# Ledger of designs, part 1: VH-VL binders against q8wyp3r787to878

Scores and structures below are computed, not measured.

Target 1, 92 residues: q8wyp3r787to878
Amino acid sequence: FQNYLRVAFQEVNSGCTGKTLLVRPYITTEDVCQICAEKFKVGDPEEYSLFLFVDETWQQLAEDTYPQKIKAELHSRPQPHIFHFVYKRIKN
Structure headers, positions and changes below count from the first letter of each chain, unless a header shows other numbers; antibody chains aren't numbered by Kabat.
ipSAE, averaged over its two directions, is called F for ESMFold2-Fast, E for ESMFold2 and O for OpenDDE. V2 adds 0.75 times the mean of E and O to 0.25 times the DockQ between the complexes of E and O.
[cut] marks letters that were taken out.

## First folded at step 2 (VH-VL)

Design mo1 (framework fv_mosunetuzumab)
Fold by ESMFold2-Fast, scan of step 2:
Structure mo1 (fold): chain C 92 residues (1-92), chain A 118 residues (1-118), chain B 112 residues (1-112)
Amino acid sequence: as target 1 above (92 residues)
Amino acid sequence: EVQLVQSGAEVKKPGASVKVSCKASGYTFTSYYIHWVRQAPGQGLEWIGWINPNSGGTKYNEKFKGRATLTADTSTSTAYLELSSLRSEDTAVYYCARDEYYYGMDVWGQGTLVTVSS
Amino acid sequence: DIVMTQSPDSLAVSLGERATINCKSSQSVLYSSNNKNYLAWYQQKPGQPPKLLIYWASTRESGVPDRFSGSGSGTDFTLTISSLQAEDVAVYYCQQYYSTPTFGQGTKVEIK
């Protein structure tokens, strides 16, 4: 079991960059967003959220969800979905 | 003997709904996903969606979202596909198929012909 | 959606000769975490449901004759029937299960 989470950072005026974060199973989406705001150096963290992009659909993750649990669930399915965790603006 | 047995042929009018059943036997029903795939006469295969009988969780092909409903009854080891607002283009053989952990669809039902005509 | 494209649409091969079917995906179906290609091949005879032949691009399903083999990685895949038998006349489909499942259009194999 790996405790790493790959998160892409999406900006309007730049390409996607990404970071691999150490995220234990009980770290919440709210906690991950705080880590992302610090590591990607965003000045307006309240305008950003963590999204799951899977099968051409965007899903905004609620603050009290657990990204490692979501990742484990996706990996346990018969077909491993093409999925990405993306830290991006809620609007834009 | 592992098998999936589907309900019989259906003839429906445009605008109606149809519900096809798929009864599993010979294996642990909750350990496998059930996919639904259709094939129009003389055409290729088109994936509709899957259900995880253990959780009731579903995934749908965007083309069928809002018209297809997948359910499963673990007490009878039976999966169901309900398709609403039928059109003539929905005339096809509908298959259910079992899938275990990245294995592909290894066991298929015999198919159910659904004909939509006036 | 990942689009699967097969070639040729139909193929006529003499008994005992090699049949080769190609399949291309619009995106890679290789999963980096386990280094497996999420690609399957199915055989469908008239009036029958499809039958799984190959999964993970190259692993033969139990009971499938060894004349059937799969190869390829990423976006380019091949199904080979090394010595065509009469019972192999069918339509063959590739299918990706890396994301929401999609099938190729099918390749009809006939005897020359």
Scores: ipSAE 0.006, ipTM 0.581, lowest interface PAE 12.1, mean pLDDT 86

Design mo11 (framework fv_mosunetuzumab)
Fold by ESMFold2-Fast, scan of step 2:
Structure mo11 (fold): chain C 92 residues (1-92), chain A 120 residues (1-120), chain B 112 residues (1-112)
Amino acid sequence: as target 1 above (92 residues)
Amino acid sequence: EVQLVQSGAEVKKPGASVKVSCKASGYTFTSYYIHWVRQAPGQGLEWIGWIYPGSGNTKYNEKFKGRATLTADTSTSTAYLELSSLRSEDTAVYYCARDFWSGDYYFDYWGQGTLVTVSS
Amino acid sequence: DIVMTQSPDSLAVSLGERATINCKSSQSVLYSSNNKNYLAWYQQKPGQPPKLLIYWASTRESGVPDRFSGSGSGTDFTLTISSLQAEDVAVYYCQQYYSTPTFGQGTKVEIK
C-alpha cells in the first residue's frame, strides 16, 4: 500500500533510528521535513533536509519534490537497488 | 525558462587537460542530474557520466573512468567536466544535459555544446 | 553494453510523405514489472544539440508535433514522421536507458 513512508533519522555521533509515516500520496518533501522535525523532536529544523540514499549515492531532495512518487519510480526501475529516505543535517 | 549554457571552444595539445563548464538556470539545480555526452565530428553520441549537484555524487562510463572528472558548484549553478591525458580521438563536441532526479537517463534539456579540438 | 543499431543510415523523403526510422537493441529494454520500454528518440539539426522527441518508446515530449510518433517494444522500435515538413531535416538518434546509456549511430533524413 502506498500511504506509508519509512524515514531514517541520522544524528551527529549517534546511531540511526527510524519512523514509518502515514502520508498522503502527493505529500511534498517540505511537508515530510515538517513531520520529521516534530516526530524526531528536532530543535533546529532549518539545518535538516530529506535525503535519498540509493545505489551508494546520496541525493538531497528539493522541497517541491514528491517522496511517494520517487519511491514508486525507484520500485519500477529495472536496475537492482536498495534505497532509504534519511532525515539528516545538511552540513555534517 | 530552463537553460544550460556552456563555455566556449577549446584547442589543446595531446597530453593536456581541458575543463568545460555548464551553467544552469530556470530550475532547481540541486534537484536534477547533469549528464555529459560527447559527439566526435560526423559521429554518434557517447555517454561520459553524471553528477548529482545536490550531493556531488558521480557515476562514470567505464571508458572514461580515470580520465574524466565531474564536479559542480551549487553557489553558481555550474557543472564542470575535466578530461585529462587528451588524445586526437577526444576531438568532439561535448554536451551537458539534464535528467530527472529518479535517474532515468533520458535528457530533456541540453547545452549548446563545446567543441574541443586536440591537435599537435 | 547494449548496442543500438538504426536503419537506414540515410533516408530521402518527399515533403508531405511518411518517413520511417528503425532502431534495434541487442537486448530487450522492456522491464516486465512496470511494462515500460526504456527507449528515447532525439532530433539533431545541423549546428544544434539533440532535442528530445519521444521517451518511454511512445510518449511525446511537450511541444513536439503530433506527426512524430514512436512505437515498438522489447528490441524493435520505430520512429514515424507521418507528413515530412522542411523543418524536419535532421539526424535522428534512438537511445536506450535500461542500462548504461547508449545511442544508435543516427539516421539522416533529407528532402527528396
Scores: ipSAE 0.005, ipTM 0.624, lowest interface PAE 12.8, mean pLDDT 85

Design mo2 (framework fv_mosunetuzumab)
Fold by ESMFold2-Fast, scan of step 2:
Structure mo2 (fold): chain C 92 residues (1-92), chain A 118 residues (1-118), chain B 112 residues (1-112)
Amino acid sequence: as target 1 above (92 residues)
Amino acid sequence: EVQLVQSGAEVKKPGASVKVSCKASGYTFTSYYIHWVRQAPGQGLEWIGWINPNSGGTKYNEKFKGRATLTADTSTSTAYLELSSLRSEDTAVYYCAREGLWDYFDYWGQGTLVTVSS
Amino acid sequence: DIVMTQSPDSLAVSLGERATINCKSSQSVLYSSNNKNYLAWYQQKPGQPPKLLIYWASTRESGVPDRFSGSGSGTDFTLTISSLQAEDVAVYYCQQYYSTYTFGQGTKVEIK
């Protein structure tokens, strides 16, 4: 009962770091943000959120959404999508 | 199965450089940091640095800054530690280790003995 | 740098008896936002690489026997082996991963 979620961490002057998270199927965006804040050692987690980058567009994911469900939906569509989950500052 | 397999023992003269390899298998190489740790004979563990194979980004222990270089080749899933200006005090077993889901080291290579002698 | 100090340097315990190893950090490794201690314990047998036993001060790694337990918070930590077995003879290291990565000097556990 294990799924993986690849999340990139975007920082100013540090480049992009990414990690693969082992997560449960119905993990929420709020839960993923908590894991990311802890894993990337973010001191101001309230300034960060999880974003979906797809088709050159940024979409901020609401806290009550399910990233694994979003991932599955994107993979199952007739139109293939190149997408990334990115943990980054809401502004800057 | 996750495995980290390191290159064989090296004998070097003072002033030379050594390059140790660490071949990863059984997981997505670019998704986990690789750390390097050494252990001198009969002594404890000393952290050298880490590399993010996805970005090529590195962080070094200040003690090794300027002498250690960490690199990674994503096409072969191999991480490298190069240590220059070798001294007898650099004689040690050098380990690569994978950073798990959190910052602890969940899988280790078997170690590479580097002997520096005249 | 955070300095990790273990005590004792060596410990002799009879088979089936409790072994206790202490680890002190020069500053707190407790992250207040998540209330987690960034402290791990490793076991190293002669000629082998270290093996992860405990992370987050008290979470046992998968496959590690129940007789191993970790406790403590902030700056003072303990690894306990509730009933020492022959295969537990090894050097044990604590490690902080709060700010960079530093290890204790190790505690050698042997049978009395």
Scores: ipSAE 0.006, ipTM 0.609, lowest interface PAE 13.2, mean pLDDT 85

Design mo3 (framework fv_mosunetuzumab)
Fold by ESMFold2-Fast, scan of step 2:
Structure mo3 (fold): chain C 92 residues (1-92), chain A 120 residues (1-120), chain B 112 residues (1-112)
Amino acid sequence: as target 1 above (92 residues)
Amino acid sequence: EVQLVQSGAEVKKPGASVKVSCKASGYTFTSYYIHWVRQAPGQGLEWIGWINPNSGGTKYNEKFKGRATLTADTSTSTAYLELSSLRSEDTAVYYCARGLDYGDYVFDYWGQGTLVTVSS
Amino acid sequence: DIVMTQSPDSLAVSLGERATINCKSSQSVLYSSNNKNYLAWYQQKPGQPPKLLIYWASTRESGVPDRFSGSGSGTDFTLTISSLQAEDVAVYYCQQYYSTPTFGQGTKVEIK
């Protein structure tokens, strides 16, 4: 009923760190961003979003998407993808 | 409702370039890949490539590398296919289509198609 | 590339009768780790774009009538229209998405 989601934190003036979040399958990108803001101690959460990096490309995830569903689909592909979820500033 | 609306028919001479547009509405443009597929009367359906509108990232079918360029403008929710060095074999209806999910090559919504005719 | 071959090239079926279209892939499109077949079916009417009918070999797209069904696994797939209606006259294409996507040559369905 619960799974883990690995999220990297990227900021211009600091090294990349990451956290593994305990999340439910239906957790939204908005919910994940709220958890990340708290866990990474972000003072301006409105400037950040969750991004998906896949095979050298990247995409900002809309608030109403489901990261665990995206993760499951990428894991289930016959041609495996290298992918990461990154919490970072939108304007970058 | 989800809708993809393409630009009108084009007639080009051999060696020219053509640029086809695909305007998306009814969904978050940056959340889905846009694919391009063409159809010549005798050849069936042929996948050209995809673009991720948020990143600008692209992937091309090897057959079209070097001749096709996919771009997207997020301010207008419009994707573009530019095909250069046109030959008679490029005469086809060109479709834009939305990928069902991230990286999926299943197409749930299609544009109406753009006929590109290459003739002398 | 995986080559998709459809049979027959065309068929004529009476209204209300069953239509069956076959699709064969040159390589298996079944991924053992998730037990999914990376196979879709599309319907195309003259002057219109293709319309998604079925994906994952047997999952009907939202809004597609129950008379359309997909079956098969690995390399051999079937699209069945259980009771042909006048609006079903079209060309049908299978498509694999296990690798770089490729389509079958199409099967034209006509009323007899």
Scores: ipSAE 0.000, ipTM 0.634, lowest interface PAE 11.5, mean pLDDT 86

Design mo4 (framework fv_mosunetuzumab)
Fold by ESMFold2-Fast, scan of step 2:
Structure mo4 (fold): chain C 92 residues (1-92), chain A 120 residues (1-120), chain B 112 residues (1-112)
Amino acid sequence: as target 1 above (92 residues)
Amino acid sequence: EVQLVQSGAEVKKPGASVKVSCKASGYTFTSYYIHWVRQAPGQGLEWIGWINPNSGGTKYNEKFKGRATLTADTSTSTAYLELSSLRSEDTAVYYCARDSGSYLDAFDIWGQGTLVTVSS
Amino acid sequence: DIVMTQSPDSLAVSLGERATINCKSSQSVLYSSNNKNYLAWYQQKPGQPPKLLIYWASTRESGVPDRFSGSGSGTDFTLTISSLQAEDVAVYYCQQYYSLYTFGQGTKVEIK
């Protein structure tokens, strides 16, 4: 089985760029961060994390969470919201 | 302090339109959804709809679709409810209320209410 | 459209005694993916807007006295006031936010 996860990359001097990742249903946030570090070519992956932006609110996702499960829960929630996954520096 | 302050009471004739305002202060206006709820005399609470002030996106209760319009002005941190084709059964206190819109949809801050009376 | 039904419609309780209000939803408001009940309780005093007391069925809002507690899951919910105070005279409403938003008809709590 294959699922897709759209992730935006936030840079200090450039606008956000995005990539659609081919991921398995039970991929962890840690695994997604490893893929993002490779695809966005970051040299200091320990300084980055995956964030969830929902409307005007955001939160850092813990390494042992499952982004596809979070995505499914948001899509299936009674009150649907606009949301994005963003790979960015922990400190900004 | 976090506060929602609504416009004053309105008296309208059947068939008219009314526009109620809700001014937010003490928090980031664009970070929270604004809901509109009405309460007819001696009756319960009825949800009308919500607006996301950041995007202008809206969701309406089907009962009010086509008659209610929700808008927001981020420069003045003010949300608006316009209700058209007023009928006597639209006589109610209209409230605006805030929630996070992200993961907690309970209404934690409420305006004081605006009485709209529709009479001939 | 989820219908919320409260019982009783009115309740008279002596000061210091326990008040219990029930709320029933026409379908479950428990979301299995996160195991949360999308149910809130509000207090409305005469001439005032509603005030949030409880959300997620049992989580007390900041600043709400601990004599207020919420319980239940799925379709059957209860708001308990363990020791009624004079300032608790009000109408209490349950609300589901599982599928849009609907409120119960309200329960009026007054002193015996």
Scores: ipSAE 0.008, ipTM 0.631, lowest interface PAE 8.8, mean pLDDT 85

Design mo5 (framework fv_mosunetuzumab)
Fold by ESMFold2-Fast, scan of step 2:
Structure mo5 (fold): chain C 92 residues (1-92), chain A 117 residues (1-117), chain B 112 residues (1-112)
Amino acid sequence: as target 1 above (92 residues)
Amino acid sequence: EVQLVQSGAEVKKPGASVKVSCKASGYTFTDYYIHWVRQAPGQGLEWIGWINPNSGGTKYNEKFKGRATLTADTSTSTAYLELSSLRSEDTAVYYCAREDYGYFDYWGQGTLVTVSS
Amino acid sequence: DIVMTQSPDSLAVSLGERATINCKSSQSVLYSSNNKNYLAWYQQKPGQPPKLLIYWASTRESGVPDRFSGSGSGTDFTLTISSLQAEDVAVYYCQQYYSTPTFGQGTKVEIK
């Protein structure tokens, strides 16, 4: 397992920024969202979630999933996929 | 009830390969990672790797990289560990275990693999 | 990787006596953002697979007798059996899941 997770921050009218988080391998989506709310200075964290964008599709990650394990899994596929994690508003 | 049932004991010669199965029942197979852990006679527990049955993604302990292959068949809810180029030091009981948040809540009964002569 | 060290290697106690097993990690397994210790304890009896006793350092698995308790935080953890019963003779392992899983070497508990 690698201990870094790159997360893009997508905010209405702010454009896209990003941070590389030092995380443990079994960190949950809930934990990542808490860290993102803190590091991106979000005042209404309940309106945000972590999303996985892979190729042309996207999905909201459930609170009890492990983003670092998902990342490791995507990296291990025979044909690498382009993917990134985005912390953004649920409704946008 | 949740159960992980493994294949029976194997006796192999050095240089051979072995494939151990782990059949899951009592839960949705694709919702939990399966890890493999071995235990040499009279020794402690050693982590081999994990597989995500939903995607087929895997991660291996560096010590087993290149010799261990983890696979899963979702149609039969069965995970597999294949270990190649067997050595006498690979004699051990091999366990599959279901992961919940990183700890192992259910274990298979174990498969003794003996590598000799 | 995180190295887990248990002490003692073996422990002999009388029936009904308290048994205490220690586990030390080479680095903290406490994640400050959720205040959880990524530490589990397993019991292994001869000829059987390990059985989960405790997770999150102190949460007892369903069906595990309340004489088993876990404590500690960060790098130093303890498994306590308050009143040893005959069926508790086993090897006990700690495991961290803060990073790639690693186990302690085990502590053998036997009756004297």
Scores: ipSAE 0.008, ipTM 0.653, lowest interface PAE 10.0, mean pLDDT 87

Design mo7 (framework fv_mosunetuzumab)
Fold by ESMFold2-Fast, scan of step 2:
Structure mo7 (fold): chain C 92 residues (1-92), chain A 124 residues (1-124), chain B 112 residues (1-112)
Amino acid sequence: as target 1 above (92 residues)
Amino acid sequence: EVQLVQSGAEVKKPGASVKVSCKASGYTFTSYDIHWVRQAPGQGLEWIGWMNPNSGNTKYNEKFKGRATLTADTSTSTAYLELSSLRSEDTAVYYCARDYYGSGSYYEPYFDYWGQGTLVTVSS
Amino acid sequence: DIVMTQSPDSLAVSLGERATINCKSSQSVLYSSNNKNYLAWYQQKPGQPPKLLIYWASTRESGVPDRFSGSGSGTDFTLTISSLQAEDVAVYYCQQYYSTPTFGQGTKVEIK
């Protein structure tokens, strides 16, 4: 079982970069956002959140959700979906 | 075991292009960014750029923008540096290096594994 | 870019004696939110790639002998080799990763 999560970092002026996080299976979205703020050196973390991009749709993940469970559910679908976790500003 | 194995030495004329390869093994290729660093004879280390093999994203040192192109082939776990419009000042050993993403690492990280280096000589 | 300056450019030390290398950054590489210094040290021997010695200014990489230690914070950093051995003859580089990576010019350590 994979214990890592790939997260893209999206900035308005700099485009996208990515980072692979070593995480426990029940790490929360709140915990992931804290790690991302530290790794991407975000000075205003309250303005950012973790989003799921899947099927051409953006979804903001609630603080108490579990990204690894979401990842596992998406991987379990009969027809595989391309998806990305993106740490980005709530508003531009 | 983690290994980065680079292509062999190249001799090029001014104005030519060179493409250096870096084949990764012993880890999940798409989980780590690959950086390129060069070292001119008797000189220090100079960062060229990085490539994220999962997303395809790249970041370049301003000094190399327009001349350097970083790519990767995930099917062969191989990263590439192509440098165009070569000058004598580009004579250097070129290294690929894997970033370290452990707890607390920033996205512009330090390098835990390096390739053996590829000497590129630019002379008329 | 953050400019990294090492001193001295070269250093001759007798076997068993202490070697001290300094590194100064043009801007602080201490991130206040996690209280970490984004600084690494590398050793490079002739014909070889650089080898990571220390990261986070003072954390020694696995397999690196305990005679190597890093110290400092903010803009001023030191690499110390407490008792120089013959195999320690090399060029040493500091590197910041607080922003786009930059290296110091290197300090050559030789036996006296």
Scores: ipSAE 0.000, ipTM 0.581, lowest interface PAE 15.5, mean pLDDT 83

Design mo8 (framework fv_mosunetuzumab)
Fold by ESMFold2-Fast, scan of step 2:
Formats: C-alpha cells, sequence, structure tokens
Structure mo8 (fold): chain C 92 residues (1-92), chain A 117 residues (1-117), chain B 112 residues (1-112)
C-alpha cells in the first residue's frame, strides 16, 4: 500500500538485493537511510545515501526530503516513469 | 541530549598500553560512527580511526595500525580506544567524537594521556 | 592522504573588524555526484574540545552566530568572522571528510 517503500541495495562486492519497508507517510530520507543501514547491516553507513534512479538519471536525495512524497509525485505524472529508490555508496 | 563522556586522565610508562573509554547517551549508539582524534600539547588535531558500533567495523589511520585497537560495547553504549607500545610522543588529549558523513558535531571532553618515565 | 594547509598561522584583529582564515586542500574535496564540498570548520578554546562551526563548506551548525560564514569550493576555502567579538579568540581548524579525515594545522585568532 501507500505506506510501503521498496528500496534496492547496491553494493560493490555484493549482488543487488532489496527490501520493502513499512514506513510512515512523512518519513524523511535520513530516517530511511538509518533503517536501511540497520536492515542491510552496512558497517559504514556514513558512506551511503538514498538515491532516486529515474529516466536513466541518478539523483541523491537530500536528508530532509520525503521519499513517500517523491513516490506519490512520480506516480501522479501524466506519462508513467519507471523509478527506483536505491541505497548505495555516495563514492566508490 | 547527545553526550559523550570519557574516562579520566592516565599516566603511563613508555612501552605500556592505555585504554580510554567513551560512554554515549542521548541517541541510538549503534546508528552512528565514533571517531577518535588526538591532540598533542600545543599541536593540531590528528585522526586515529573510527568504529561503527552497530557492526564492529573499524578503520585506522595507517600511522596507528598495529598499535591502536577500537572496540565498542553496545550493551553499555561505550566505545574504547586502546593504544599499545606507548612512547613519549603519544602524550596527548584523546577525544572521541560522533560523526555524520565525517564531520564531528559532538565531542567527548577529552582524556589526557601522559607518557613519561 | 589529503593535506590541509591553513593561512595565516596566526591573526590579530581588532574588535568589530573582519577576520579571514584560508584553507587549501592538496586535492579537490568537491564530489561531483552530489555537488557537495566535504569540508568543515571548528573553533577550539583552551581546555575545551573543538566545536563545530560549519559543515558542507558553507552550512552553519545550529546555534552558531551568523557572523561566522564559510565559503569556497574545490581546493580553496575561507572562514569569515564578520565582526570579531572577544569570545571569538580561539584556534580555528578546517577539516576535510572527502576521504579519511585530515585537519589543517590551525589558525590562532587574537585581539590586537
Amino acid sequence: as target 1 above (92 residues)
Amino acid sequence: EVQLVQSGAEVKKPGASVKVSCKASGYTFTSYYIHWVRQAPGQGLEWIGWIYPGSGNTKYNEKFKGRATLTADTSTSTAYLELSSLRSEDTAVYYCARSRYGWFAYWGQGTLVTVSS
Amino acid sequence: DIVMTQSPDSLAVSLGERATINCKSSQSVLYSSNNKNYLAWYQQKPGQPPKLLIYWASTRESGVPDRFSGSGSGTDFTLTISSLQAEDVAVYYCQQYYSTPTFGQGTKVEIK
């Protein structure tokens, strides 16, 4: 439903995996990153961030943004967009 | 409120080891890195390493590899720095600090370690 | 390691006047993917731990007076104190966090 968020985890030495998070509507990107660090058991969470991949473009989401609001905005566009939230390293 | 409280001053002889503690409160201990930074008298700041308490993963400054050991006890929300084979040039104030992306908004009060004969 | 170099080593400024401290990194600390400069500034008074003033080169930490401002990008950064107060007498450090953290040597700010 509307209160879930699918996040892919991308790691250099690991395959891509993903988790569906049950989140509140006004959860911040910072809150999502903290949940992802815990659930994906990353040892260096400060090197990771939440990214939006849409239309072959990567966008790092600022900590004070709302992923659920971003998701809703993308779903409401006239042309369907294929997008993914990806928790991955800021630098390789 | 976020607080980092360190153990008291230590006086050690050359060749000994010292273990400094840093007790965290006011936040989820396993969610943030703890870094260790030292400052010799009248000198600048020197980074020693970090530990992520949630996993136990560590990273060390090459200068301190083999002598510094970082550990954390999640049941007491306490981080530790152990430094072995002490020399007089290790005399310094040792700080623990909570990191965010690599900057340090919260610092312990510092622990003076004096290495003398 | 990225080497951080500050200038000047010491600075004497009259009360109410502008103090300017420079910091240069041996390589760029600007990350192109997020367009952020991985640079922070700290104030340290005798007997105290450093206090964060600025992060992301120009973002002021909560509670820090607006007379403190950070500027610059890439390799060249500046901390400005627009109107020096007596309580601003301290040593100031820049720090990069683009890689493993390194600090500048410090700039001592005194009243003349």
Scores: ipSAE 0.007, ipTM 0.666, lowest interface PAE 11.0, mean pLDDT 88

Design mo9 (framework fv_mosunetuzumab)
Fold by ESMFold2-Fast, scan of step 2:
Structure mo9 (fold): chain C 92 residues (1-92), chain A 122 residues (1-122), chain B 112 residues (1-112)
Amino acid sequence: as target 1 above (92 residues)
Amino acid sequence: EVQLVQSGAEVKKPGASVKVSCKASGYTFTSYYIHWVRQAPGQGLEWIGWINPNSGGTKYNEKFKGRATLTADTSTSTAYLELSSLRSEDTAVYYCARDIVATIEYYGMDVWGQGTLVTVSS
Amino acid sequence: DIVMTQSPDSLAVSLGERATINCKSSQSVLYSSNNKNYLAWYQQKPGQPPKLLIYWASTRESGVPDRFSGSGSGTDFTLTISSLQAEDVAVYYCQQYYSTPTFGQGTKVEIK
């Protein structure tokens, strides 16, 4: 699926779970965070954000970015990239 | 004006360490990867590594792994290159440069610092 | 590592004449999935840092004069300066970003 986004949920002391989201191509990081808060039943969504883990590094995605475009860009690169989207607390 | 301003020239003895700074202004510092590239006198350009200032994540050219350390301080919008166990072959101008694309690394470099000359001599 | 080789090492061109610099990669830097060439050109004037001129092999960076153009695909690339001006005296470098970045050895352009 080109219209899917796999997101891992990192929760302190609960381990790591994940969900595959069926999303539109122009979905924003803000939209993805709202979907994640609902699906992972997060009570304090303002404390969480979507992070991109690529190879040995990670970064917080700004709310107005487009995860599907970022995913497509990473897939279209000739260098091998191991990448993963993670919904987790901004601090810790 | 988007610019990167580097620290001044350094003279070091073999075996010492050097730390070069690169202060960013005119853009959102955490949105772009910072690359480090060096140029020995009369030689070409050699890529050292990158840092993601948002996460602190780094990637190094294998040649410099274990000797180079890249860090960033978001409170001052400053990136740092520390190179340890200096040899005469490390004499070069060291540049910081901003990645051409925001958010992820592309390895093209659009904005460059003025360079810092590091001289390693006995 | 992808090895970048430029030719010539140096050239002298009369003011107003065309300068042509070649760059060859040891393997293709064209990615079939997006049909883009991962190649950039930089200009370095004496005592200055490199300046980005061209990216994606042929896209001119904002503010770069239109006398500079890039062409080529795969392994063979060319930077052309259609009418050399005095301020164009510099060393020119090609750079691949298909993998971990590597630069050509540089081509020095001088006035004849």
Scores: ipSAE 0.007, ipTM 0.650, lowest interface PAE 10.2, mean pLDDT 86

Design ro2 (framework fv_romlusevimab)
Fold by ESMFold2-Fast, scan of step 2:
Structure ro2 (fold): chain C 92 residues (1-92), chain A 120 residues (1-120), chain B 108 residues (1-108)
Amino acid sequence: as target 1 above (92 residues)
Amino acid sequence: QVQLVQSGSELKKPGASVKVSCKASGYTFTSYAMNWVRQAPGQGLEWMGWINTNTGNPTYAQGFTGRFVFSLDTSVSTASLQISSLKAEDTAVYYCAREGWELLDAFDIWGQGTTVTVSS
Amino acid sequence: SYVLTQPPSVSVAPGKTARITCGGNNIGSKSVHWYQQKPGQAPVLVIYYDSDRPSGIPERFSGSNSGNTATLTISGVEAGDEADYYCQVWDSSSDHVVFGGGTKLTVL
């Protein structure tokens, strides 16, 4: 697992900004969301979650999942998939 | 004191290879990513890529694949840039710059730069 | 490929305010960092995350970022502020760090 996770921030009325997070291998989605709320200066963190965008499909990641494991699994696939981790509002 | 100290200037002929080193001190080397930035004479800053100091995995910007290699020697807190088959267009000042978890995507500490001149 | 546009030069009288712009499509949605580079020296981070200052950088330096333009503002300009200034973002679509072309600040 790589110790760096790139996360894009999608906010209403704007495109995406991004941050590179230095994370431990077993950091959870809940931990990543907490870090993102701090780094992107989000005042209402309960309304946001971490999503995986892959193959033009959005997948909300459960709090107890491990983004670094998901990243490693996607990298190990025989046909490379373009994917992004995006911190964004659950609704809208 | 937190600092990055780079190797001295190099004068090379086309086709030669060069290795630029960047020695870190005053902080935990593996807790910060190392980026490489190039500046050709009279030109602006150009990002070349970064290397994960904990895993050793490099990521290269478009245009810096093949002849450019990022490497680490964590036992001496040193990152290195190797350029093979040097061309006149490689003449530039090469900087290493650290990127930290608290300062994501920003480069807070820079090496002094290494001038690489490629001439015949 | 994402592009940041800066004016090549800005001139300002001592004690006045200099404003250096960094143009980019929807740059207000990105985090902008600013670097100062004096001749023969390495760049120095002067503003990060649009408007935050590193320890040791005077309060005269400030930043803003909205819409398609980010701005570095230097109030009470001193001769020692003469330098090239570069803006920088991380572009999520390409996963690349992008620098502006640089602005030479001249204090007349």
Scores: ipSAE 0.007, ipTM 0.662, lowest interface PAE 9.0, mean pLDDT 85

